VHH binders against StAR-related lipid transfer protein 6 (STARD6). Designs and how they scored, part 13

Target 1, 220 residues: StAR-related lipid transfer protein 6 (STARD6), of Homo sapiens (Human) (p59095)
Amino acid sequence: MDFKAIAQQTAQEVLGYNRDTSGWKVVKTSKKITVSSKASRKFHGNLYRVEGIIPESPAKLSDFLYQTGDRITWDKSLQVYNMVHRIDSDTFICHTITQSFAVGSISPRDFIDLVYIKRYEGNMNIISSKSVDFPEYPPSSNYIRGYNHPCGFVCSPMEENPAYSKLVMFVQTEMRGKLSPSIIEKTMPSNLVNFILNAKDGIKAHRTPSRRGFHHNSHS
Short names: E, the ipSAE of ESMFold2; O, the ipSAE of OpenDDE; V2, 0.75 times the mean of E and O plus 0.25 times the DockQ between their complexes.

## First folded at step 4 (VHH)

Design p46 (framework vhh_nb_b201)
Fold by ESMFold2-Fast, scan of step 4:
Structure p46 (fold): chain B 220 residues (1-220), chain A 122 residues (1-122)
Amino acid sequence: as target 1 above (220 residues)
Amino acid sequence: QVQLQESGGGLVQAGGSLRLSCAASGFTFSDYAMGWYRQAPGKEREFVATISGSGSTYYADSVKGRFTISRDNAKNTVYLQMNSLKPEDTAVYYCAADQYYDSSGYYSYDYWGQGTQVTVSS
């Protein structure tokens, strides 16, 4: 399989989503984070757009989002995030397993995703991802295999203050399995807001040497 | 109750140096980008430098190479080290704090200090 061609095509689709101003419906605004959606052209579900401002440069933000070692420390939606195959310095395949969500109504899913970081002119960086078939990691009986259509992070400098980043996240996830038709629409916007809030908290913590000290619990 | 308090301004001769400080209180300092702006008499307020929570910096072309912005998150303080000062640098210098702008594109600094006067004699 030509993973580099797939990765480059996926990045182009995410760039296209970022340029498309039409058809977005705001579904949630919270803590200066806006979640919008429209019908996906890839499956019978939604493409979500989440946007906010992060007080970090695009380079630091994109490096933080692309790195894998600390992902489950800050991304509370995941129980597993493993790089299973590296193609080159900016492209890899990861295996992820989600936590259950919607009060247990949506059981954990696993995903096999091709992840690619691409740097563009104007200090815009896109981290794009898409599920792929990878024979070394077939679907198992342990988890329903979900499918990510093109997803990604667009990290760009804010025009008024280039020390800040404008972050736009696109999510286009097919959970598969047996689900109530409306449960995704009901729960996804809040989960996407929480993802951005957890990323903001995580990037702040990443400035400090990562080794946890004894006293992580201050409550008594 | 947010406060930004500038200090370190004064009179200095051309070619000299000054270090400005801005002490912040009433918010989680490390969550905010900090900036310096200046305003000369009869002119609009001009951008000087900014620093993100993690230490990324950006400078106006007029001060690049001469001024250095830095921060100490443990002391809730941002600094502006000004070297090779010129008479054109004469202005009131303002500290600003900015956490997040919304996705609608409205850009405004959340908080401003009272300013500190810098006068560079020829």
Scores: ipSAE 0.000, ipTM 0.200, lowest interface PAE 16.4, mean pLDDT 83

Design p47 (framework vhh_nb_b201)
Fold by ESMFold2-Fast, scan of step 4:
Order: C-alpha cells, then sequence, then structure tokens
Structure p47 (fold): chain B 220 residues (1-220), chain A 122 residues (1-122)
C-alpha cells in the first residue's frame, strides 16, 4: 500500500473542503465555536466543519495537534492514542479507541488512521487523516472498527490578530455497527464543540503546565 | 419563547424525599435531552442526572441509587425524584435542555431554568 500517496491525496481533499464555501448548514453554535455540516460524498452520513479561535500561533497549534504523547490528556473523546508506525518525519499510522458517548448509546470504536502534516504558504498548516487497512492491526472482536474518511485540522493565522490561529476541523466518521444516522446527527455537534474546547484548554496547559498557569494571562 | 420552570424544592430533613419538576414550553420537548444540575453556596455547578429523548438515563456517582430522573412527553415535564437526602445535597437545582443526547458533556446547553432551592437539614 502506497501510504505516502494516500496521505498526500487526503491532504488535498481536506484543502478542498476548506476552500468549499457552498452547501454548509450551521447545526450548532456554542462558546464561540461554530459547527456546520453537509452530506458526505463518501458514505451515508455527514461531513462536519468546526471553527474556533485558538490563542496560539499556527505553528505552535499544528505541532500540538500533530504530537502523540499527550493526546489523551487533553482529547477527552479518546481512551487510547498510539503511534503504531512511522512512515517519515511528517507521516505516521496511529491506533485510536474512543470513549463511549451519547448517554452510552454509541459504544467505543477503534480506528487505524494515516496521519500527515503539510505546511502551506501563508502560514497555513493542515494535519489530515484517513483510515487505512494496515495488516499489522486487523479488526479485533473487542471493538467495532470505525472508518474515518478524510478528516483534518486546518491551522491558519487569525485575520484580526495573526499571533492567534483560526482552527477549522473537518470530521467525516463512519461509526459502523447498527447505528441510526439520526442518532449521530443529534450527538456529533456537541462532541465536536467539546473537542475544540478541550484543545484550547490542552494547549494552554501545555505552554503553562502547572494548574496555576491556567489563571495567568501570557500576554501583557 | 422558550421557558423551563422548576418546582418542588423546599426544606426537608436528612433521610427525607423531594420530587422536583421542570415544565418546559416553547420547543419540541420530545426531541430534547433533559438534565438536572445543582450549585451549592461557594461551589461550582455540578451535574446531577440526564435523560435522553429516547429515555436513556445517566447519573452522577454522588446521587446514583438515591435519585431517579424521568420524563413525561405528554406533559412536557422532566422529574427528579430525590430519596435518602443528605445535608450535602443542599443546593439550587437547575433544569436544562439540550437537543443532543450527550447532554452530560458540560459544554453545550441550549436552555436553562432559573433554579429551585433544596435545603436538607441535619
Amino acid sequence: as target 1 above (220 residues)
Amino acid sequence: QVQLQESGGGLVQAGGSLRLSCAASGFTFSDYAMGWYRQAPGKEREFVATISSGGSTYYADSVKGRFTISRDNAKNTVYLQMNSLKPEDTAVYYCAADQYYDFWSGYSYDYWGQGTQVTVSS
């Protein structure tokens, strides 16, 4: 399997999502975070777009999101996040296991994802990911194997203050199993808002690792 | 206009029971997850219980086995039956509505009531 070609194609698809201004419907706005969706062209479900502002530069934000060691400390949607294979300095395969959510209605899923970071002109960085078949990590009986169609983070300078980032997250997840699309449609937007809030808190804790650091303004 | 109106709070002795009600109007009640939160003086607001539009329930560990959440879609009302009350249950109890089943997330609430006081004497 040509993982590098798949990674590059996935990044291009995510860039395409970020450039596409048509057909998005706002489904939730909360805590200055906007969630929009449209029908996926990859499966019977939705492509979600989540926007928020992060008070860190695009370089720092993208490095924070790309690194694997501290992922589960801030990403409360996951119980496992392991890099299982590195292809090169900007491309790897990870194994993830989700928490249950939707009042227990959606059980944990595992995923095998190809992750790639690409830096573009204008200080824009994209971390894209897509599920792949990886023979060393076949589906197990312990979890329903979900499938991520092209997903990613787009980190770019905030227009009004380039020291801050505009974060756009694309999520296109097939949870599989016998789940109604309406259950996912009703639960996903809140979980996506929570992801951005957890990332904001996580990057703040990362630069100011003590609990007292959360109460201090780094800018003054 | 969306409105959530709590009732049933009051003063009760330790070991006693109270039933809180929250009457909802201005939205399609059956499509919403409903929850109860509480805030004691000098403390942060904390989650108590939630019920999805489909009837699935989830409870905070501190109240599990003592409190029961239920809903009546015909009456647009959510209930919290509180048994074996303790002084530490003393708080203002808030009803909340969220259109998503992951209401216990703590980050996303569409509507809140004004609260009802519960005081448990030792």
Scores: ipSAE 0.000, ipTM 0.124, lowest interface PAE 16.6, mean pLDDT 83

Design p51 (from p02 with G53W W105S; framework vhh_7pa5_2; at its last look DockQ between E and O 0.18; V2 from the best seeds 0.00; counts 0 for: pae E 8.0 > 2, placed apart)
Fold by ESMFold2, look of step 5:
Structure p51 (fold): chain B 220 residues (1-220), chain A 123 residues (1-123)
Amino acid sequence: as target 1 above (220 residues)
Amino acid sequence: QVQLVESGGGMVQPGGSLRLSCAASGFTFSDYAMSWVRRAPGKGPEWVSTISWSGGSTDYADSVKGRFTISRDNAKNTLYLQMNSLKPEDTALYYCAKDQYYDFSSGYSFDYWGQGTQVTVSS
């Protein structure tokens, strides 16, 4: 299996989603965060697009979203986020386990995802992800194994204020199990707004040095 | 040097259509949400519609939903309002407005306005 080729193809698919302006239906707007959807071409379900402005440069935002060590401190949707295999400096495989959602109506899922960051000229950075088979982490009886179709983040600068990023996120998650599409459609837009708000709070907290939380004795 | 120049207004019969344009210059158009606001004779300003910086999100006042469509062309620095099924109550001076805020805390707040283009729906 050529994970690097898969990663590069996935990045191209996310770039394609970002360029595609047709067929999007707005399903929620809150605090200048907009969630849109259209039918997925990958599975019976939706491709979601989430857009917002984040007060952080694209380089720092994409590094924050790519790094794994602090993910569960801000991503309230997850109970586990482990890098289980590093392919190179820009590519790794992670194992994630979600929290339950919809007041317990959606039980936790786990995912094995290939994650890839590609940096472009002009400070445009793309983090792309897709579920893959990874024999060391087969499905277990403890969790329903979900599947992420091509998804990710596009971080680009606001030209007049490059300390701010235009963030566009694509989500294409096949939850599996015995769930009706209506519970997913009812729940997903709010969860996606909350993801962006939690990322914004997390990146703000990351910039505030903690005496105990940094590798050095409060050097920054 | 921010300039917003509206055009495309005119007189139409009830049920008619018009397309308004707003040419933007002096700022990075694709960074900002943009809005249409109107002022009817003897009334204060009324928000009509807003479009996000990417064009991916639109919002409308209840009075125009289903009849008006906001759009933008970031390559041409132009904002549009397609107005269909026009009614006498749509008669107003229509302004193009630029959002002044970048963050998510409160909503849209506009710092620059054009001169307006008159739309008159009569008879």
Scores: ipSAE 0.013, ipTM 0.498, lowest interface PAE 8.0, mean pLDDT 85
Fold by OpenDDE, look of step 5:
Structure p51 (fold): chain B 220 residues (1-220), chain A 123 residues (1-123)
Amino acid sequence: as target 1 above (220 residues)
Amino acid sequence: QVQLVESGGGMVQPGGSLRLSCAASGFTFSDYAMSWVRRAPGKGPEWVSTISWSGGSTDYADSVKGRFTISRDNAKNTLYLQMNSLKPEDTALYYCAKDQYYDFSSGYSFDYWGQGTQVTVSS
């Protein structure tokens, strides 16, 4: 499987989604975040568009979202986020396991995703993701394997303040299992809002040097 | 104090066009989704269109899809509604509304409305 080609294509699709401003239905507005949806062309479900403002530069925001090491510390929706294969400096495969959703009514899902960061002119960066087959990580009976169609984060500078970023997130997820579409539609918008909020908190925390308390062990 | 001032209404013939404007002040315009709502004579308020804070997402009532276009200029703190192919049933007082909260289960909640601008479509 040509993962690089898939990654590039996925990024292009996300770029396309970002440029398409029509046909959206607003499904939730909260805390200066807008969630919209339209019928996905990839599966029988929705493509979601989430818009928020992050008080960080696009470059730093993109790096923050791309890095795997700290993802589980701020993304409360996840219990596992592991890079399982590095393709190149900008592309890797990750294994993701979600928490339970909707007060435990939705069991955790796991995903195998190809993640790719692409930098564009004008300080716009796209982190795209799509589920891929990776034989080294077959589905397990412990989790329901979900499938992410082309998803991604688009980070662009705010016109008024380049130190701030417009974050647009696209989500096309097949949760699979016995979940009714109606339940997904009801719960997804709130989850997406929470993700943006978590990202805001996370990136803020990363700016604050952890005052490693120099415990001066005063050996008296 | 939050102010929303609509303009651009008037009388037009069926098939005509109008462009409504809403000047916003007293709040950070670019932080909020904005909507148009209309009230026809003898009818309750009807949601017409919503635009996200960035303008990256637009939504329309089925009754106006393909004919109306919502847009915004955040630098000017102005909301717009381009109305084409107007019909008699589009006759209404059109309000600019500031978004407070929206959920698909509870519907739109607006914390501020303008005074409205009258649109009359009559042959």
Scores: ipSAE 0.376, ipTM 0.730, lowest interface PAE 1.5, mean pLDDT 92
Fold by ESMFold2-Fast, scan of step 4:
Structure p51 (fold): chain B 220 residues (1-220), chain A 123 residues (1-123)
Amino acid sequence: as target 1 above (220 residues)
Amino acid sequence: QVQLVESGGGMVQPGGSLRLSCAASGFTFSDYAMSWVRRAPGKGPEWVSTISWSGGSTDYADSVKGRFTISRDNAKNTLYLQMNSLKPEDTALYYCAKDQYYDFSSGYSFDYWGQGTQVTVSS
């Protein structure tokens, strides 16, 4: 499989979602975070669009969302987030395992996702991802293997104050198994709002204490 | 310099409709939440509706919910209020207002207002 070509095509699809103004239906608004949906063209389910304002620059926000080491400390929807293969400096494959959802009605799923960050002019950054087949990590009996169709984050500056970001998140997840679409439609909007709130709290916590890089080879 | 210019007010009978417009200039319109606020004769100002920077989040006063629709066109720097099923108690001067803060999770606070456009609902 040509992972880099898949990653680049996925980024183009996410850019296309961000430019598309047609057919969105608002399904939830909470704390100035808006969740909208439309029917997916990839599977029997929805493409979700989540928008909000984050009090952090696009560079810092996109780095926070892209970096893997601290993901589970702020992303309360996940129990595991591991980078399992690095293709280059902006492209990798990760293995994730979700928490159970809806008071246990949706059991944990695992995913194998190709993740790619692309930086555009005007300080707009897109972090896109899509599930892929990766022979080193086949489906196991431990978890139902879910599938993410093209999804990701678009981070762009507030033009009058570039210390703030406009964040748009796209989610297009096929949970698989014998799960009705109606339970997803009922539970997903609140989970997506909580994701953004957890990201806001997480990045704020990292901003307050000084963040230091790990430079094991910088000793003289 | 910030300018907010309302239009579309007028006289209408109960049950009628009007669409208000607000042309914004002098700031980056797409960065801010925008609101409509009204002042009825002999009363203080009443918040009517707010729309987020993207247009994806809207909020309404209980008195207008289901009858009024706020919208925006960021390419045209224009805010709208579609008013349906108008009642005599909707009679007021309607103001376009700009949110003061970028953090839209913090609620509503206004730093600039337009001149207002008069809406009169009478039989």
Scores: ipSAE 0.275, ipTM 0.522, lowest interface PAE 2.5, mean pLDDT 85
ESMFold2 (binder alone), look of step 5: mean pLDDT 86; pTM 0.863

Design p54 (from p13 with S30R S31E A33S S57D S59Y; framework vhh_7pa5_2)
Fold by ESMFold2-Fast, scan of step 4:
Order: structure tokens, then C-alpha cells, then sequence
Structure p54 (fold): chain B 220 residues (1-220), chain A 123 residues (1-123)
């Protein structure tokens, strides 16, 4: 399995989504966050585009989103986020387990995803992800194994203030199991808005050192 | 071996200026964010300013915004702090600190601190 080639191809597809202005339908606007969708070409469901402004630079935002240690503290959609294999400094495989959603109507799913960060010209960084087969983590009876077609975060400078970021998130998730498409369409936009709000709150806690959490590294 | 050497401290009257320097060695300087941290007599350490590895992003404590400017010269492996309109409350030992990423508590973690350079602001 050529994980690096898959990661690079996934990043190219996400870049393509970001450049494509055609066919998007706005499905929700809330708290200055816009959610749009169009039919996925990968499965019988939607490709979602979520955009908002984060008051941190693209470099800090992309590092925050790529790092794994604090993910579940700010990402309230997940109960588990574990890096299970590192390929190189920019590429790893993670195992995630979601919370239940829609008042328990959507049970937790697990995912095995290849995650890759690529830095582009103009201070734009893309963190892309895609589900992969990883023999060490087969599907189990405990969770329905979901599948992420190409997903990602595009972090770029806000045009009006380049100290801030424009964040565009692409979500193309096949939840699998016996779910009605209408329950996904009704619940997903609010979940995606909440994701951006949680990321914004999470990075605010991490943006600058303060008396709270400030410390000096000392020897063991 | 990581080494950070601060210089440029001294005594100055209120309203004066000083420029601090930090010479770094033992790591790829341009890949790491760098910070200035100070410790005033009788107080704990206070973060002052951070600059990203590229120099493109700078951040300041509210107490120094508009008065201090952090900068770096990656070709010379040197970090700077230009301090203007100094106040008696700026009196402290100033440290150069190497930091990479946000720590697990959500704040920058400093791998290495230098020896410090004393800044005294008095009339």
C-alpha cells in the first residue's frame, strides 16, 4: 500500500473541491458560518463545504488541527482520536470513534483514516484525510465502520486581515449501516457548524501563553 | 546541543529604549517559534512575545503591545526584542526561549531557556 501516494492524491482532490465554485447549495448559515452541499461523486450522499473565519494565522490553525494530543478536548463529535501509525512528519493513520448523534438515532461509527498535511504557496495549508484499509484495525462488531471519502481543512489567510484565517472544511462521510439519507441531511449541517465553533473555542485556549498553563520545561 | 545566549540588557530611564538579542545554536532555528519571557523581582515568569519560525506571525502580551517589537534573522540564527517607551514595571530578567508547538494544556511549551539578560528601568 502506497500511503504517501494516496495521501498526495487525496490532497489534490481537496484542493480541487476548494477551487470549484459550481453547484454548491447553501443549506445552513449560523454564527457567521456557512454550510453548503452538493451531490458527492464518490457515493450516494453529499459533499459538504463549511466556511468560517478563525482569529489565528493559517500556520497556527493548521498545526492545531493536525496535532492529535488535544483533539477530543475540543472536537466534541469524537469520543476517541488515536494516531495508530506514523508514516512521516506530515502523514499518519488515525483511529476515531464518533459520539452518537440525533438523540441516539445515529449510533457511534469508527473510522481508520490516512491524514496528511501539505503546505502550499501563499501561506495556504491543507490537511486532508481519507479512509484506508489497515489490516491491524479491521472492522469490529462494536461499531459500524464508516468511510471518509476525501475530506479536509483548507487554512488560508483571510483577505481583509492576513493574521486571521479563512477555514474551509470539506466533509464527505459515508456513515454506512441502515441510515435514511434524510436523517443525515437534516442533522449534518448543525453538526458541521458546531465543529467550527468548537475548533474556534479550542484554538483560542491554545493561541497564546498566559498565567494559566504557562510553564518552563524542566529536566526529569 | 541547544544553546541560547541573551544580550543587550542594561539600565535605562523611564521612556527609554533597549534592544535585546538572542544568539541560538544547536538546532534548525527557522523551524521553531521563539519567545521572550521575563521574570520581575518577587513575581513568576511572564510571557512577553512570540514569533513564528518564518517570522510571519508575531504575538504580544497586552502589557507590551505597541511598545515592544519581536523580530528574527534566520540567516544569523538571532532573535531580537526592540523595547520602546520602557516603564519601571518592565524591570525584569529577560529570557530567550525555544518553543515548537502548543503544549497539551493549550499553551506554548519551552524546550530551552537561556541564561537571561537583566533590564532595569529606574529614574
Amino acid sequence: as target 1 above (220 residues)
Amino acid sequence: QVQLVESGGGMVQPGGSLRLSCAASGFTFREYSMSWVRRAPGKGPEWVSTISGSGGDTYYADSVKGRFTISRDNAKNTLYLQMNSLKPEDTALYYCAKDQYYDSSGYYSFDYWGQGTQVTVSS
Scores: ipSAE 0.000, ipTM 0.100, lowest interface PAE 20.1, mean pLDDT 82

Design p55 (from b15 with S31D A33W T50G S59D W105T; framework vhh_7pa5_2)
Fold by ESMFold2-Fast, scan of step 4:
Structure p55 (fold): chain B 220 residues (1-220), chain A 123 residues (1-123)
Amino acid sequence: as target 1 above (220 residues)
Amino acid sequence: QVQLVESGGGMVQPGGSLRLSCAASGFTFSDYWMSWVRRAPGKGPEWVSGISGSGGSTDYADSVKGRFTISRDNAKNTLYLQMNSLKPEDTALYYCAKDQYYDFTSGYSFDYWGQGTQVTVSS
């Protein structure tokens, strides 16, 4: 499968979402984070746009969001985030398992996503992702396999202070199973606000080095 | 450098209306959330309303929801607060405030304030 071509096309679609000013409806504003939605053209559900400002440069923010090692420490929506295959320095496949949501009404889902980071002119970085078929990780009976249509993070410098980023997140997730779109529409905006708040707290914690399990090999 | 200048306050009877204006200069106005914050006599500051840089998102304190409308004109670098159905408890000095980029967890946080404009609601 030409994963690189799929990744590049997905990045183009996310760039298109970021440029599209039509049809967005604000569904939630909280703590200066704005969640908007419109009907997805990919499935019976919504494309969400989440906008916020993060106190970190676009390069550092995008590197933080792209890295996998600390993901579950700050992303409270996930119980598993594993890179299962690396295609190149900018492209990998990950296996993700979500926490249950909506007071247990939405059971955990797993996802197999192709993730790609692309750096653009003007210090704009896009991390795009999309579910793919990967024979090494077929659907199992343990989890309903969800599907991410094109999703991504757009990290751009703030005009007056390039040490800060404008973050725009696009989420286009098909949870599958026997869930109606109305339960997703009711619960998703708050989950997306919480994601941005957790990312902000996570990057702040990352700037303050936590003491890892380093020990000096020293003897007298 | 940054300057915020409020106007439009005054005395009005209960049930009346006022429109406040804030002229902003010294920064890229359209990049920042802007807020109205009020301070009643003997009380601490109370956040009233906020609006995103583009004007696409607005937020209101429960005490004013349905009565006040925040808006902005980015071409004129001006913030507005339309206040309808005014009550005696709306009596306060009203400040225009510029938001800081990074205070998402604590809600609204301000790096610059105007001098305020007095609103008095009394019979």
Scores: ipSAE 0.006, ipTM 0.316, lowest interface PAE 10.1, mean pLDDT 85

Design p56 (from b15 with S31D A33D S59Y; framework vhh_7pa5_2)
Fold by ESMFold2-Fast, scan of step 4:
Structure p56 (fold): chain B 220 residues (1-220), chain A 123 residues (1-123)
Amino acid sequence: as target 1 above (220 residues)
Amino acid sequence: QVQLVESGGGMVQPGGSLRLSCAASGFTFSDYDMSWVRRAPGKGPEWVSTISGSGGSTYYADSVKGRFTISRDNAKNTLYLQMNSLKPEDTALYYCAKDQYYDFWSGYSFDYWGQGTQVTVSS
């Protein structure tokens, strides 16, 4: 499998989603975060667009979002996030396992995702990902294997204050299993708002200035 | 004063059926989504099913889909859960609830839980 070609194509699709202004329906607005959706062209479900302002530069925000070692400390939707294969300095495959949802009623899913970080002119950075087949990590009986169609983060300078970032997140997840599409549509917008709030809180904690007890050098 | 009163529980053999009821009072029943939540001995709460205020939308946990049916009668302020093909793992105290909240990692939250009704499935 040509993973680098798949990663580059996925980044191009996410860039296309970010440029597309048509057909979006606002489904939730909360805490200055807006969730919009439209029907996916990839599966029976939705493509979600989530936008908000993060008070950090695009470079710091994108570095925070693609760091693997700290992911589960701030991303409360996950119980596991492991880099299982590195293709090059900006491309890797990760294995993730989600938390259960709705008081255990939506069981954990696992995903095998190809992740690619690309930096563009104008201080715009895109972290794109897509599920792939990886023979070393086949579906198991322990988890329902979910599938992420092209998804990711677009980090760019806020127009009115370029020291801050406009964050746009695209989510296009096939949860699989025997779930009603309606429960996903009902629960997903709130979960996406909470993801951005957790990222905002996590980046604040991550950038916390050196204090009397803080170990800055143990960071790397 | 919001009141929820569950009934219809009991002991049944595997493969049997039971119908639970929840009588609601003290609020405009048709304005609220209603849910069934269960708690098995030694376990945390598990969301079972939700029905919209109008009755137009229903949602089910994977573990009960195809076996359980949620319904409501807004004229009688009553919520129902029809449980078919019961299994030993369905043994739990079943609660009626309104104002459900979905949370990605924490799960379901409610205001105004009822007292519960015990369902025991054993051979």
Scores: ipSAE 0.000, ipTM 0.124, lowest interface PAE 17.2, mean pLDDT 81

